# Designs tried in a protein design chat: VHH binders against Intermembrane lipid transfer protein VPS13D (VPS13D). Part 27

Target 1, 283 residues: Intermembrane lipid transfer protein VPS13D (VPS13D), of Homo sapiens (Human) (q5thj4r3276to3558)
Amino acid sequence: LKIFISAPYWLINKTGLPLIFRQDNAKTDAAGQFEEHELARSLSPLLFCYADKEQPNLCTMRIGRGIHPEGMPGWCQGFSLDGGSGVRALKVIQQGNRPGLIYNIGIDVKKGRGRYIDTCMVIFAPRYLLDNKSSHKLAFAQREFARGQGTANPEGYISTLPGSSVVFHWPRNDYDQLLCVRLMDVPNCIWSGGFEVNKNNSFHINMRDTLGKCFFLRVEITLRGATYRISFSDTDQLPPPFRIDNFSKVPVVFTQHGVAEPRLRTEVKPMTSLDYAWDEPTL
Short names: E, the ipSAE of ESMFold2; O, the ipSAE of OpenDDE; V2, 0.75 times the mean of E and O plus 0.25 times the DockQ between their complexes.

## First folded at step 17 (VHH; framework vhh_surovatamig_d1)

Design a5 (from y2 with T50N V101F W106Y; at its last look DockQ between E and O 0.47; V2 from the best seeds 0.00; counts 0 for: pae E 3.6 > 2)
Fold by OpenDDE, look of step 17:
Structure a5 (fold): chain B 283 residues (1-283), chain A 125 residues (1-125)
Amino acid sequence: as target 1 above (283 residues)
Amino acid sequence: EVQLVESGGGLVQPGGSLRLSCAASGFTFSSYWMSWVRQAPGKGLEWVANIKQDGSEKYYVDSVKGRFTISRDNAKKSLYLQMNSLRAEDTAVYYCARETFKYSPYGFSYEYDHRGQGTLVTVSS
């Protein structure tokens, strides 16, 4: 006797986070989940079906209790499993009046093929991935934390070695979601201006040292599924976005419009040229 | 070397007040969130309050709200905790702690990467 088990939905967790699922407004969590799933992500797909006929066909999820023992994970807004891509914010309430922790989770739904034609594959993925394709060790921080820090690593920074990738979550979702980068292996490198990472884009990011010298990285932002991949690479083989030529016999000083910070002023010596990229990419 | 040195603890009667101080050295004090944490006898470590780098944000555990005030002086590299209307349940060793935001494949969290030796606060009649 052969028994075939099928489910209309396969929930696949690729976030690295423990996630717990249930039908929206259901009294109980989805079947097939155990205490271990509160502590660590499931490595196998969760077979899911809408078992509560009294509730809408929406799914909800929360962070497992294992990663923040002193916090209270909340259920996110309900979402459909029938197709498309989206994102949900999963909140963990902290004690006191401390702001909650928020994890943004990407959702990508695809139809199965062949014998799984009647099954939807639902992939949960990190919303942001930082990919260091440069030859430098890089530090990243949310702009609010990087402001005024100069060459110091502020609270809430993350670093990546050359050729490595790391999942990124915003430390504070109530702050502007601007990312800053600096070269950790360049002496006296100061943090870049903040840039957005929630849309496809490609540009040079400018970093200065304390002497005003400019260093560049190429930034490429690409949405794959429900994940923004932010790739950083060297610019040795790429022309700069701007070249300033001073053919005069006197020095010329320029500043990006809207930028008042003195360290971001640039002097071009007589009869010299200088490569340049915006100091503040959001202006 | 990162150092945090607490002071100001002592014996006080219920309803009394104390002001704790923490002297920081060995790091850029103004670059970090700072916290006060405490450990009562027989209990685990408990977060009490924290303060943003520029002092514009302050947060407290519910049990001390309205009674305790956290502050900082970045020029002096000092953290303070004004404790008013002290209760017996406030008895604990109080620690100054530097906050850090830790990233891992399993999420992120606020952690204390450095903590002082602590100062004892005893509230008793």
Scores: ipSAE 0.645, ipTM 0.827, lowest interface PAE 1.0, mean pLDDT 93
Fold by ESMFold2, look of step 17:
Structure a5 (fold): chain B 283 residues (1-283), chain A 125 residues (1-125)
Amino acid sequence: as target 1 above (283 residues)
Amino acid sequence: EVQLVESGGGLVQPGGSLRLSCAASGFTFSSYWMSWVRQAPGKGLEWVANIKQDGSEKYYVDSVKGRFTISRDNAKKSLYLQMNSLRAEDTAVYYCARETFKYSPYGFSYEYDHRGQGTLVTVSS
């Protein structure tokens, strides 16, 4: 006689953060969670079922209280464990409800395999990973904070050394989710335009110095499970998408349509060429 | 060489009003969120209010909501706190602080990288 123990859902925490789960609007946290789960990530899957038949089949989660003892972790918007991939922002509420700690958690739903074929595995991981494959030290910021900073780093920027990676969370969910990048090892390099990271993509990103000279990185964005990996690499072996040839005897000045910033105008000297990529990728 | 200089403190009766000012220099004032924080006798620092770079967002601790108003004038590099309906529990040294937030693997947090010398507000009858 073999006895198999299973549950319809296995919640697998790959975030590195303490997470607490419950059925949305239920009176109690899901069974199998203890005080130690408020302090550190769970090492094993949480066996989960919708015990309250009077409530919708939605799950919710929050950050464990132990990591931010003077904050109030909030429950996120409910999500279906049957609905495939998703993302949630987990907030730790601060005094006066001012903007504060936010974690972007990716959700990936998979069918169980082998002995667990009747179970959905639900994987929780950080939503964004910035992967610096370039030869430069890079700085990153949400566009709202990078605007108007010139060659300065705004408060709340994050940086990576060549060959390193870092988890990223949006500081503000109520601003556009656009990322900006800047070379930290090039004198007077100014922040790039904002680009989207919530879909697979591959493109060159343009940054300029204070004299208008363009610098490029290759950006590749791939969803791997619950996590977007945003990879940055050098372009020495990868030509930019455009080349502008000026066959005239006078300089030609152009700008991207819809870009009002005067420093983002580009001059092509007489009888020469230059490489280009959009200054504002979202336009 | 960031400098923050508070003024406008003093003695006031309960129910009275007072307006605090902070003169900023040595940095691009319009690039920073600014805060007022206070320290009552025998207590730690308490955050009171903050204001976005362009003045479009303002936040207050619950105990002062509806009574205090934070404002800024970026042309004059000045931060203000209008304090109405003052209570004895508002007695404290009030500091002007330059906000920063720092990203970490766990999100971001509010921090202050510069604070003035403070101005004393005493609410007593």
Scores: ipSAE 0.245, ipTM 0.606, lowest interface PAE 3.6, mean pLDDT 84
ESMFold2 (binder alone), look of step 17: mean pLDDT 84; pTM 0.834

Design a6 (from y2 with V101L F108Y; at its last look DockQ between E and O 0.69; V2 from the best seeds 0.00; counts 0 for: pae E 3.0 > 2)
Fold by OpenDDE, look of step 17:
Structure a6 (fold): chain B 283 residues (1-283), chain A 125 residues (1-125)
Amino acid sequence: as target 1 above (283 residues)
Amino acid sequence: EVQLVESGGGLVQPGGSLRLSCAASGFTFSSYWMSWVRQAPGKGLEWVATIKQDGSEKYYVDSVKGRFTISRDNAKKSLYLQMNSLRAEDTAVYYCARETLKYSPWGYSYEYDHRGQGTLVTVSS
């Protein structure tokens, strides 16, 4: 006797986070989930179907309780499993009046092929991935935390070695979602200006040391599926976005318009040239 | 070396008030979130209050809301906890703690990487 088991939806968790799934407004969680799924990401697809005929064909999910034992995960807004890409914000309520933690999860639905033609593959992925393709050790922080920190690593910072990648979540979703970077292996490197990471883009990011010297990385932001990949690379083989030529016999000082911080002023010596990129990319 | 030294604890009657102080040294005080935590006899460590670097954000555990006020003086590298309308259940050793937000691939967590020796607050009739 051969038994064939099929499901219309395969829920594949690639986020690294434990996720719990349910039909939206259903009384019970989806079948096939256990306590272990509250603690860690499932390595196998969850076979899912809409079992509650009284409820709409929408799915909801929440963070597993194992991530924040003192927090309370909430169910996200319902979403369709029938196609397309999207994002859901998963909230974890904290004790007291502390702001809740929010995890943005990408959702990508693909139709199966061949024997799985009647199955939709639903991939849950991190919303942001930091990819260090540079030769430097890099530190990253949300702008609000990096502001005023100089060369120090603030709370909520993360780091990546050359050639490595790391999943990124915003520490505070109620703060501006601007990312800052600095070179950890360059003495006295100060944090860059904040830049957005939620749209396709490519630009040079400028970092200064305490002496005002400029260091550059190339930043490439690309959306693949439901994940923004933010790639950082060296600029040795790339021309800078700007070159400042001083052909006069006197020094020239310039500052990016809108930037008042003295450390971001630049002096160009007589008869010299200087490579430059914006100190504040959002201005 | 990072040092946190609490003071101001003592014996007080229910309904009374105390003001705790914490003197910080060995680090850039103004660059860190600071917290008060407490441990009652026979209980685990409990978060009480947290304050942002510039004091613009303050958070409290529900049981002390409206009664306790956290504040800081960055110039003096000091953290304070004004405790009013004290209750028996507030009896605990109170610790000044440097709060850090730690990143992991599984999210963020609040940790206290440094904590003082504590000051005892006893609320009793």
Scores: ipSAE 0.614, ipTM 0.815, lowest interface PAE 1.0, mean pLDDT 93
Fold by ESMFold2, look of step 17:
Structure a6 (fold): chain B 283 residues (1-283), chain A 125 residues (1-125)
Amino acid sequence: as target 1 above (283 residues)
Amino acid sequence: EVQLVESGGGLVQPGGSLRLSCAASGFTFSSYWMSWVRQAPGKGLEWVATIKQDGSEKYYVDSVKGRFTISRDNAKKSLYLQMNSLRAEDTAVYYCARETLKYSPWGYSYEYDHRGQGTLVTVSS
């Protein structure tokens, strides 16, 4: 007797977080999940099928209860295991309606191979990885947290050393999903303008010190599987996007169109040049 | 050196009121969210209230909503907790705490990187 055991889906958790799955709107969690799944950050793949034929073929997930015992993990918006790449925000509701903890989880669906051709491998991974390839220690924050902070590190900031990487999740889903960066090892460096990270892109990001001097990093954003890798590198071997030459004998002052912040004025001294990149990349 | 010094605790009858103060020094007070936490005898720390750095957002544990009010004065580098309609279950040492989101490889949480020595509030008849 030859028996082939196959499930339509293998759910592979590479997030570093405990995840619990179920069919959307089903009354019970998927089979094969136990108390250790509420705590474990890495287990063998979960074999999954849509057992409730009265409900749509949509899956949902939540954070396991074990890592935030005083919080209430919520189920995310249902998603198809037969689609392509996607993302979901998993929320853990906090006491007193304080802002919940949010985890951005990328979803990558791949068809099985060989005798598993009729299954899908569904990989769950952190959606954002900040990869510091620069020579600087970097701080990162969601724009709304960085706004008005000068050289301070606000709530929700995260940092990494040169050559290191860190997983990032948006602290607030109700704020714009714009990232800011700051050089932590440059005296009086102020946070950059906000930039998007939800698309492949390549650009220079501008940061200033309190004297208005510009500093640049090269930002490269690529989707790799379920994860956007946002790489930051030095620009000393790259031409800047702009160079402003002042051939006059008087100082010239300019601003990026649409930027009202007076601190972001740029002065080019007489008979000099300076390198520039947009202060507000989304404008 | 970060320093947080609580004051204003004491013995009070049920239904009474107290106002706790916290004097902050050694850091840029206006850049941080601040919290009150408490510890009843023989119990763990309990979060009580949190206020955003500009005072625009305030959050309370359900057991104190409507009775306690958190506030701050950034010019005076001070955090306050007005406690009204006190109950016996409010008896605890109250701590002023500086709040942060603490990241780890597997997630993040609200944590307190500094707190004061606390001020005792006793509610008894």
Scores: ipSAE 0.349, ipTM 0.705, lowest interface PAE 3.0, mean pLDDT 85
ESMFold2 (binder alone), look of step 17: mean pLDDT 82; pTM 0.814

## First folded at step 18 (VHH; framework vhh_surovatamig_d1)

Design b1 (from a3 with S104N; at its last look DockQ between E and O 0.02; V2 from the best seeds 0.00; counts 0 for: pae E 6.3 > 2, SAP .687 > .668, placed apart)
Fold by OpenDDE, look of step 18:
Order: sequence, then structure tokens, then C-alpha cells
Structure b1 (fold): chain B 283 residues (1-283), chain A 125 residues (1-125)
Amino acid sequence: as target 1 above (283 residues)
Amino acid sequence: EVQLVESGGGLVQPGGSLRLSCAASGFTFSSYWMSWVRQAPGKGLEWVATIKQDGSEKYYVDSVKGRFTISRDNAKKSLYLQMNSLRAEDTAVYYCARETLKYNPWGFTYEYDHRGQGTLVTVSS
């Protein structure tokens, strides 16, 4: 005898984080979850149904206790599992009134196909994915941490090899959510200016070395489902956003308006041209 | 080599005060968050206080709020903990620790990647 077991909802965790699920305002956690779910993300879908008929058909979730044992994870605002995409902020309260950690989780609901036509697949995904399509090893950091670090890697930096992707969460949500990048395989490369990653966009990011030489990456930000993919690629086959031509017999010095940092000044020699992109994308 | 050397511990009566110092060397002190942690006899390591690089942010465990003050002097590469109104439950070995934020694909965590040898604080009548 073959028994077919089905559930109306399959909860699929692709965040990399341990997640615990519950019907909103229910007294107990959803069935099928164990201690292991507190410690690490499950690779298996959680079969979910609304078991409490006294409560609305809303789901809530929290971070598992495994990644922040000294913190207290809070339940997020209830969300529907019936179609659409959304985002929920999962908070972890820290001891000593330290700023709370917030994880933004994307929710994408898709209908199953075939025999699963009546099943909703609910995908929990990271809000941000860094995709290194460049030929360089890249480092990433939140702007607040990268500021003033020069060529050093600050706390909380992330590195990616060419062709690799990595999930990204903001280390400090109370700081500006600006991302910085630098080329790890270029000698004396300093951090880029901070740029936003929460809207579709495409631009050149400028990174300088300690000698003032400019290096560029193409940044493409694309929302897919509930996840912003931030892709970085080489610019060898792309024209720069700006070309500075000095047809005079004297050197010309320019700086992006609003930028006071001396290292971000550029000298254009007589009768020369150079490629340029903004040093500070947010200005 | 990263070194953290604590000092200032000792025996004190309840209600008394002590000031702990930590001398840092072997790294750029001003680039790191610094913390005090303590370990009471028979207990695990407990976080006490943390201070930001520029001192603009300070955080304390609830049990020491209003009594302890963390501070730093980046020029002297020193971390301090002023402890007032000491209680018996404050008895512990106090460690100076370099705090770092470690990012992993599954998230981020605060870690103490270096810690000193500690200084003993005994609060007893």
C-alpha cells in the first residue's frame, strides 16, 4: 500500500539561516520542526498547514536560536502563504540594549505543478545576493565599516571568488545600508564609495588604489522574486560612464562635487584622456 | 602578536570600587571594538561591556548598568572598566577582549578573537 502524503504548503528555506515557523498567534510551533531547525537551516521542505482554526490563516517566523545564542529572536509580522511576494524583518534582540539584529527575508510563493497543483511552494530567500561575475576576488563591506579603512578589510567583510555568489545580510541595520566593494587581487586597492542595493540599477563603481589609479566594475542590481541580486562584472568591453579629455597644455585637476577626500582627486595631464566613474555614487 | 594585558584587579569590600585597565599591543587598537568579559568561579564566560572604536557607543550587561563604565584611550591603546558599587556577584576573573564581527554565509556573529590572561576581582566582606 502506497500512501501519498501532501500538505497545502511547502516551506522552503533558502536563506542560509535557521528559521522556525508558526501559525500567527498560535500557541505552538508548526509540526515537523525540531531542535536541529534552531541550529541550522533545513534543506528539506517543511510541510505546513494551518492547524489552529481559531486563528487567522497567517504564518509567522523567527530566527533560530543557534546562530545567536545570547539573543532573543522575535516573531515577525504575520504573512499570507497564498501567493505573491513579500519581505519580513526578523529581529533578534541582543543583551544589554545593543542594537537589534535584523534579517530581511524574502518570501516568494509559487504554485506547484502536476500532482502538486494544489500545493503552494513558499520560498524563503535572502533579501540580497552578491554575485561575482568578475575576474577578480572581491571584498564587500557595509559603508560604515569600510570608511577610513583604506586597503584593510574591516570587520564583517565578505569575500567572493570569481564566479561565486554569496548571501548577504546587513551587519548593522541602524547604519546606512550602503555597500562598498574593493578588488582584493589588485595591490593597494581601496574601498569604493557606498552604493544602494535595494533598487534596480546599473552603473560603474569606481575603486582607486593608493596612487589614485581608477578601477571599475559594472554593477547590476536586479530584483528577482524577493531577492535583489547584485552582480559585479568586468568592464573591459564596456565604455566608461565618463571620459575626461584634457586638450590643453596644462594639467587639470577635478573632484566629484561634495567629495573632500584628497585621494579622490584626479589630475588629467596635458593632452591626455582618462576614463572616470563617480567616486561616491550616492552624491 | 596580538597582546592584551589586564590589570587593576584585587580584593574589595561590597560597595567598593575598582578600575581595571587593559594594555593592548600588536594590532591597530583604534580599529576594533573592545569588550570586557568575566568568568565567575564555576560559571561560564559572561559578557560585561563593549565599546565602539571611537567610544561613541557603549553597551553593558543589565546587571552592571549604572555601576560600571567602559572607556578607552586609543592613543594609549588602553581599555578601562570603572567598577563602582561592587557586589559579591561581581566576583570573577575579568578579561579584556578584542571584539570582531564575523560574517558567514548563514549570518553574522560577534566573536572575541583575542582575550587577555585576565585579572581577578574578588568582592568580599
Scores: ipSAE 0.485, ipTM 0.750, lowest interface PAE 1.1, mean pLDDT 93
Fold by ESMFold2, look of step 18:
Structure b1 (fold): chain B 283 residues (1-283), chain A 125 residues (1-125)
Amino acid sequence: as target 1 above (283 residues)
Amino acid sequence: EVQLVESGGGLVQPGGSLRLSCAASGFTFSSYWMSWVRQAPGKGLEWVATIKQDGSEKYYVDSVKGRFTISRDNAKKSLYLQMNSLRAEDTAVYYCARETLKYNPWGFTYEYDHRGQGTLVTVSS
């Protein structure tokens, strides 16, 4: 006598967003989902099974309604709970001429081996994680909202304490997907230029105070699973990317090519030097 | 119906300690991030501390770091704030608050969709 039993799935929401799941093309949400799944950004694992035997074994998900009370979240393209890693776009249609939103959610499946049926663990991850390995309290914002803020924080900025991490999702998909950072514990620190986070990279990011003094962080961006981890660390054990030595008896002024902003001009006084990194990393 | 009931407030001398408690009911407590907020006399609400739903992450306003400790017991559906080295500036009504995430065009904001009636903490000599 041979008996085959289908194992259940554990769906683990690590995205920082409320998520609702169902079998693709099914008429009802998966059992065990309640109002908190529409509202809460982190939940206990959900035990999931394919209840509709007339539909393919594909899962779908949407954003919980709680973060967009007047928006209409759509179900994403179906995905297998038995596959490897993947990414899905979760869309929210907004009303009143507001642009639609897209959330990119990573899917990481950890399944059993061989012929034996095990419970599969399926992890839903954010596309971006901001990892503050520096000694500073950091603020983050999409460039469009950091532009022109000086030493202030725009509405909707995100902050992290030293040694902490935070999940990040773009607030506006219709603006350039460039991130800015600011040291919150340095007096009069101004926002950095915008940098890309969609590829592996390593560089120094430059921030200035209102007197033009440069402050640096090391940024390291690594794709791990479906998540870009953007790590920020102190530079005190690293050589500066550039050091400009002025051996003359007159001041020397330079700018990054293509940067017209007057406050981003740099003066090197006679017989001195200073450390530098690009003010606008994307230029 | 969501209910949050704070307790443990009172009068203490500067340098003293208090432990605030919040009993939660009417919702799945373990699914939500929880916060303490306070309102000093004649002032607006000030965020004090936040704890992740599983207790693994804790955040504090700078003025209370090293003095206050937030904690939770999901089995008892309870939130706690241990307040040490109290100062006169800590005098306020303290509220237990449930957090939700909201979108706005500039980013995401954490709002408090429910809070308790508050418990008064008075720090004076």
Scores: ipSAE 0.047, ipTM 0.482, lowest interface PAE 6.3, mean pLDDT 83
ESMFold2 (binder alone), look of step 18: mean pLDDT 83; pTM 0.824

Design b2 (from a3 with S35H; at its last look DockQ between E and O 0.61; V2 from the best seeds 0.00; counts 0 for: pae E 6.8 > 2, SAP .701 > .668)
Fold by ESMFold2, look of step 18:
Structure b2 (fold): chain B 283 residues (1-283), chain A 125 residues (1-125)
Amino acid sequence: as target 1 above (283 residues)
Amino acid sequence: EVQLVESGGGLVQPGGSLRLSCAASGFTFSSYWMHWVRQAPGKGLEWVATIKQDGSEKYYVDSVKGRFTISRDNAKKSLYLQMNSLRAEDTAVYYCARETLKYSPWGFTYEYDHRGQGTLVTVSS
């Protein structure tokens, strides 16, 4: 015996976060959600319908209680399951009036096909996706956590293998929203300067080893729907942003304006050239 | 290695005052939000107060608002808790903690990283 299960909406959680759904202004969570959904992301679609016909056809969601035990997740503003792409802020209130936590979740609605022609598939996606198109294993962290780590990784860093991607969520909304990267497979590679990821952009990012040698990645940031895709690729077939030529018989030392860190001084040997990109992209 | 060393605890009568200190080393003190947390005998850990890395924002659990003041000196890598109008319910071992955040596949886990022995505050007549 085969049983086919159908519903007007299939809610698909691709955010990496535990999410709980309900009809907006309903008194109970949508059916099919259990305690484990409060603790971890469910990979199974939630079969959803608007059970309360006296309420508007709007859905709402919140973060599951399991990932911030001392926080109180709030329901987001209602959203239509029949619209196009959108975004919602999911808030977690912290005691003592401490700054709240905010997760931005993209919403993408797709019509079903075949036996699902009368359904909508609603995909919930992360605000940020880190896409490693380089030949290196990469580590990522919010700048405030990468600061002072040298060649080490802070607690809670995220890594990717070459050719892989990973979802990213800011650990702190009250710190600067700046991302740092480092090459995990290059000996003594130190974290990059911080860069913004919340706007379309294209640039080289500079990382140094402990000897001051520069290593580059190309960063491409593109908004796709409500998701910023931040792509990292090798630069060995790309012109550098800058080339510094030293035609003198003595070494030349330079620094980026506004950068006081002594290890970020750059020496160009006599009668040679050196490729360069900004150590601190936000300056 | 991260080190946090609490001091300044002791026996005090109700209504009295006490100032706790925490000496920090082994990390960039000025980059971390810092907390005081406490543990009464036989009870779980209770958050007491929080201070932003630059000292500009301070937060307190409701039971101590108006009586306790958190402060920090980033040059001396020190955290302080001034406790006034002490009550018997304030009796606990007080710990200095730095805020650590861990990213996980499910989100972020908050930790009060308290590594010291703590300092005992006893409020009794």
Scores: ipSAE 0.031, ipTM 0.479, lowest interface PAE 6.8, mean pLDDT 84
Fold by OpenDDE, look of step 18:
Structure b2 (fold): chain B 283 residues (1-283), chain A 125 residues (1-125)
Amino acid sequence: as target 1 above (283 residues)
Amino acid sequence: EVQLVESGGGLVQPGGSLRLSCAASGFTFSSYWMHWVRQAPGKGLEWVATIKQDGSEKYYVDSVKGRFTISRDNAKKSLYLQMNSLRAEDTAVYYCARETLKYSPWGFTYEYDHRGQGTLVTVSS
């Protein structure tokens, strides 16, 4: 005799973070979770059911304690496992009443197929995914950390190889959520200006080297489900957003309005042209 | 090489005051959150105070609020802890610690990647 065991919900963690689940307002955590779930993301789906009949059919989750051992993770607002897509903010209270850390987690619910037609697949997804479709090795950092670093990599940087993707969570939510990028395989490449990644958009990002030469990547931001995919690609086959033509016999110097940094000044030689994109996308 | 050297500890009577100093070298001091932590005899490491890079934010454990003041001088690469109204329970080795943000495949974590040798503070009558 073969017994088919199923659960109404499969919780699939793709956030890269350890997550702990329970029914909202329940006294105990959901079954099937162990200490390892506090320390690292689970690679296996968690079989979930609403076991407490006295509580509403809502689920809640928190960050595992492994990420911030000295912090206190808080349970998020309850959410339905029967819904479509949503986002929850998971908070971690830090010692000394420091600004709390917030992790935004996407929730996507899909119905199973075939023999799993009565099962809901609940995918917990990262809010941001960095997709390197360029031919370059790329470094990423939050603007606050990248500022003033020049060609150096700050403490909280992430690197990606060509053709690779990486989950991204903001290191500091109390800082502006602006992303910077740098070409790691270009000598003396400086960090880009900070750009927003929380809306659909497409633009050229400008990176300069220490000599003032400009390098571009095409940035495409697309919301899919609950995840913003930030894709970076080469610009060889794309026209730049701006072309600066100097038809005069004298050099012309220009700067993006609002930008005071001398290194971001550009000189256009007489009778020359150059491609340009904004140095500071948020200005 | 990253170095943190604490000083200023000693024996003091209850109600007394001490000022601890930490001299930092080997890194860009102004780029880091800095902390004081302490370890009392037979107890684990306890967080005491935190200060932001520019000194605009300061945080304290409840037991020392109103008595201790953390400060820093980025030009001198120095961290300070002014301790007033000292109590017996403040007896501990005090360490200066540098906070770092570490990236891993499962997220970001904060840790003390460097800590000094510590300075002993003894509060006794």
Scores: ipSAE 0.206, ipTM 0.559, lowest interface PAE 2.0, mean pLDDT 91
ESMFold2 (binder alone), look of step 18: mean pLDDT 86; pTM 0.848

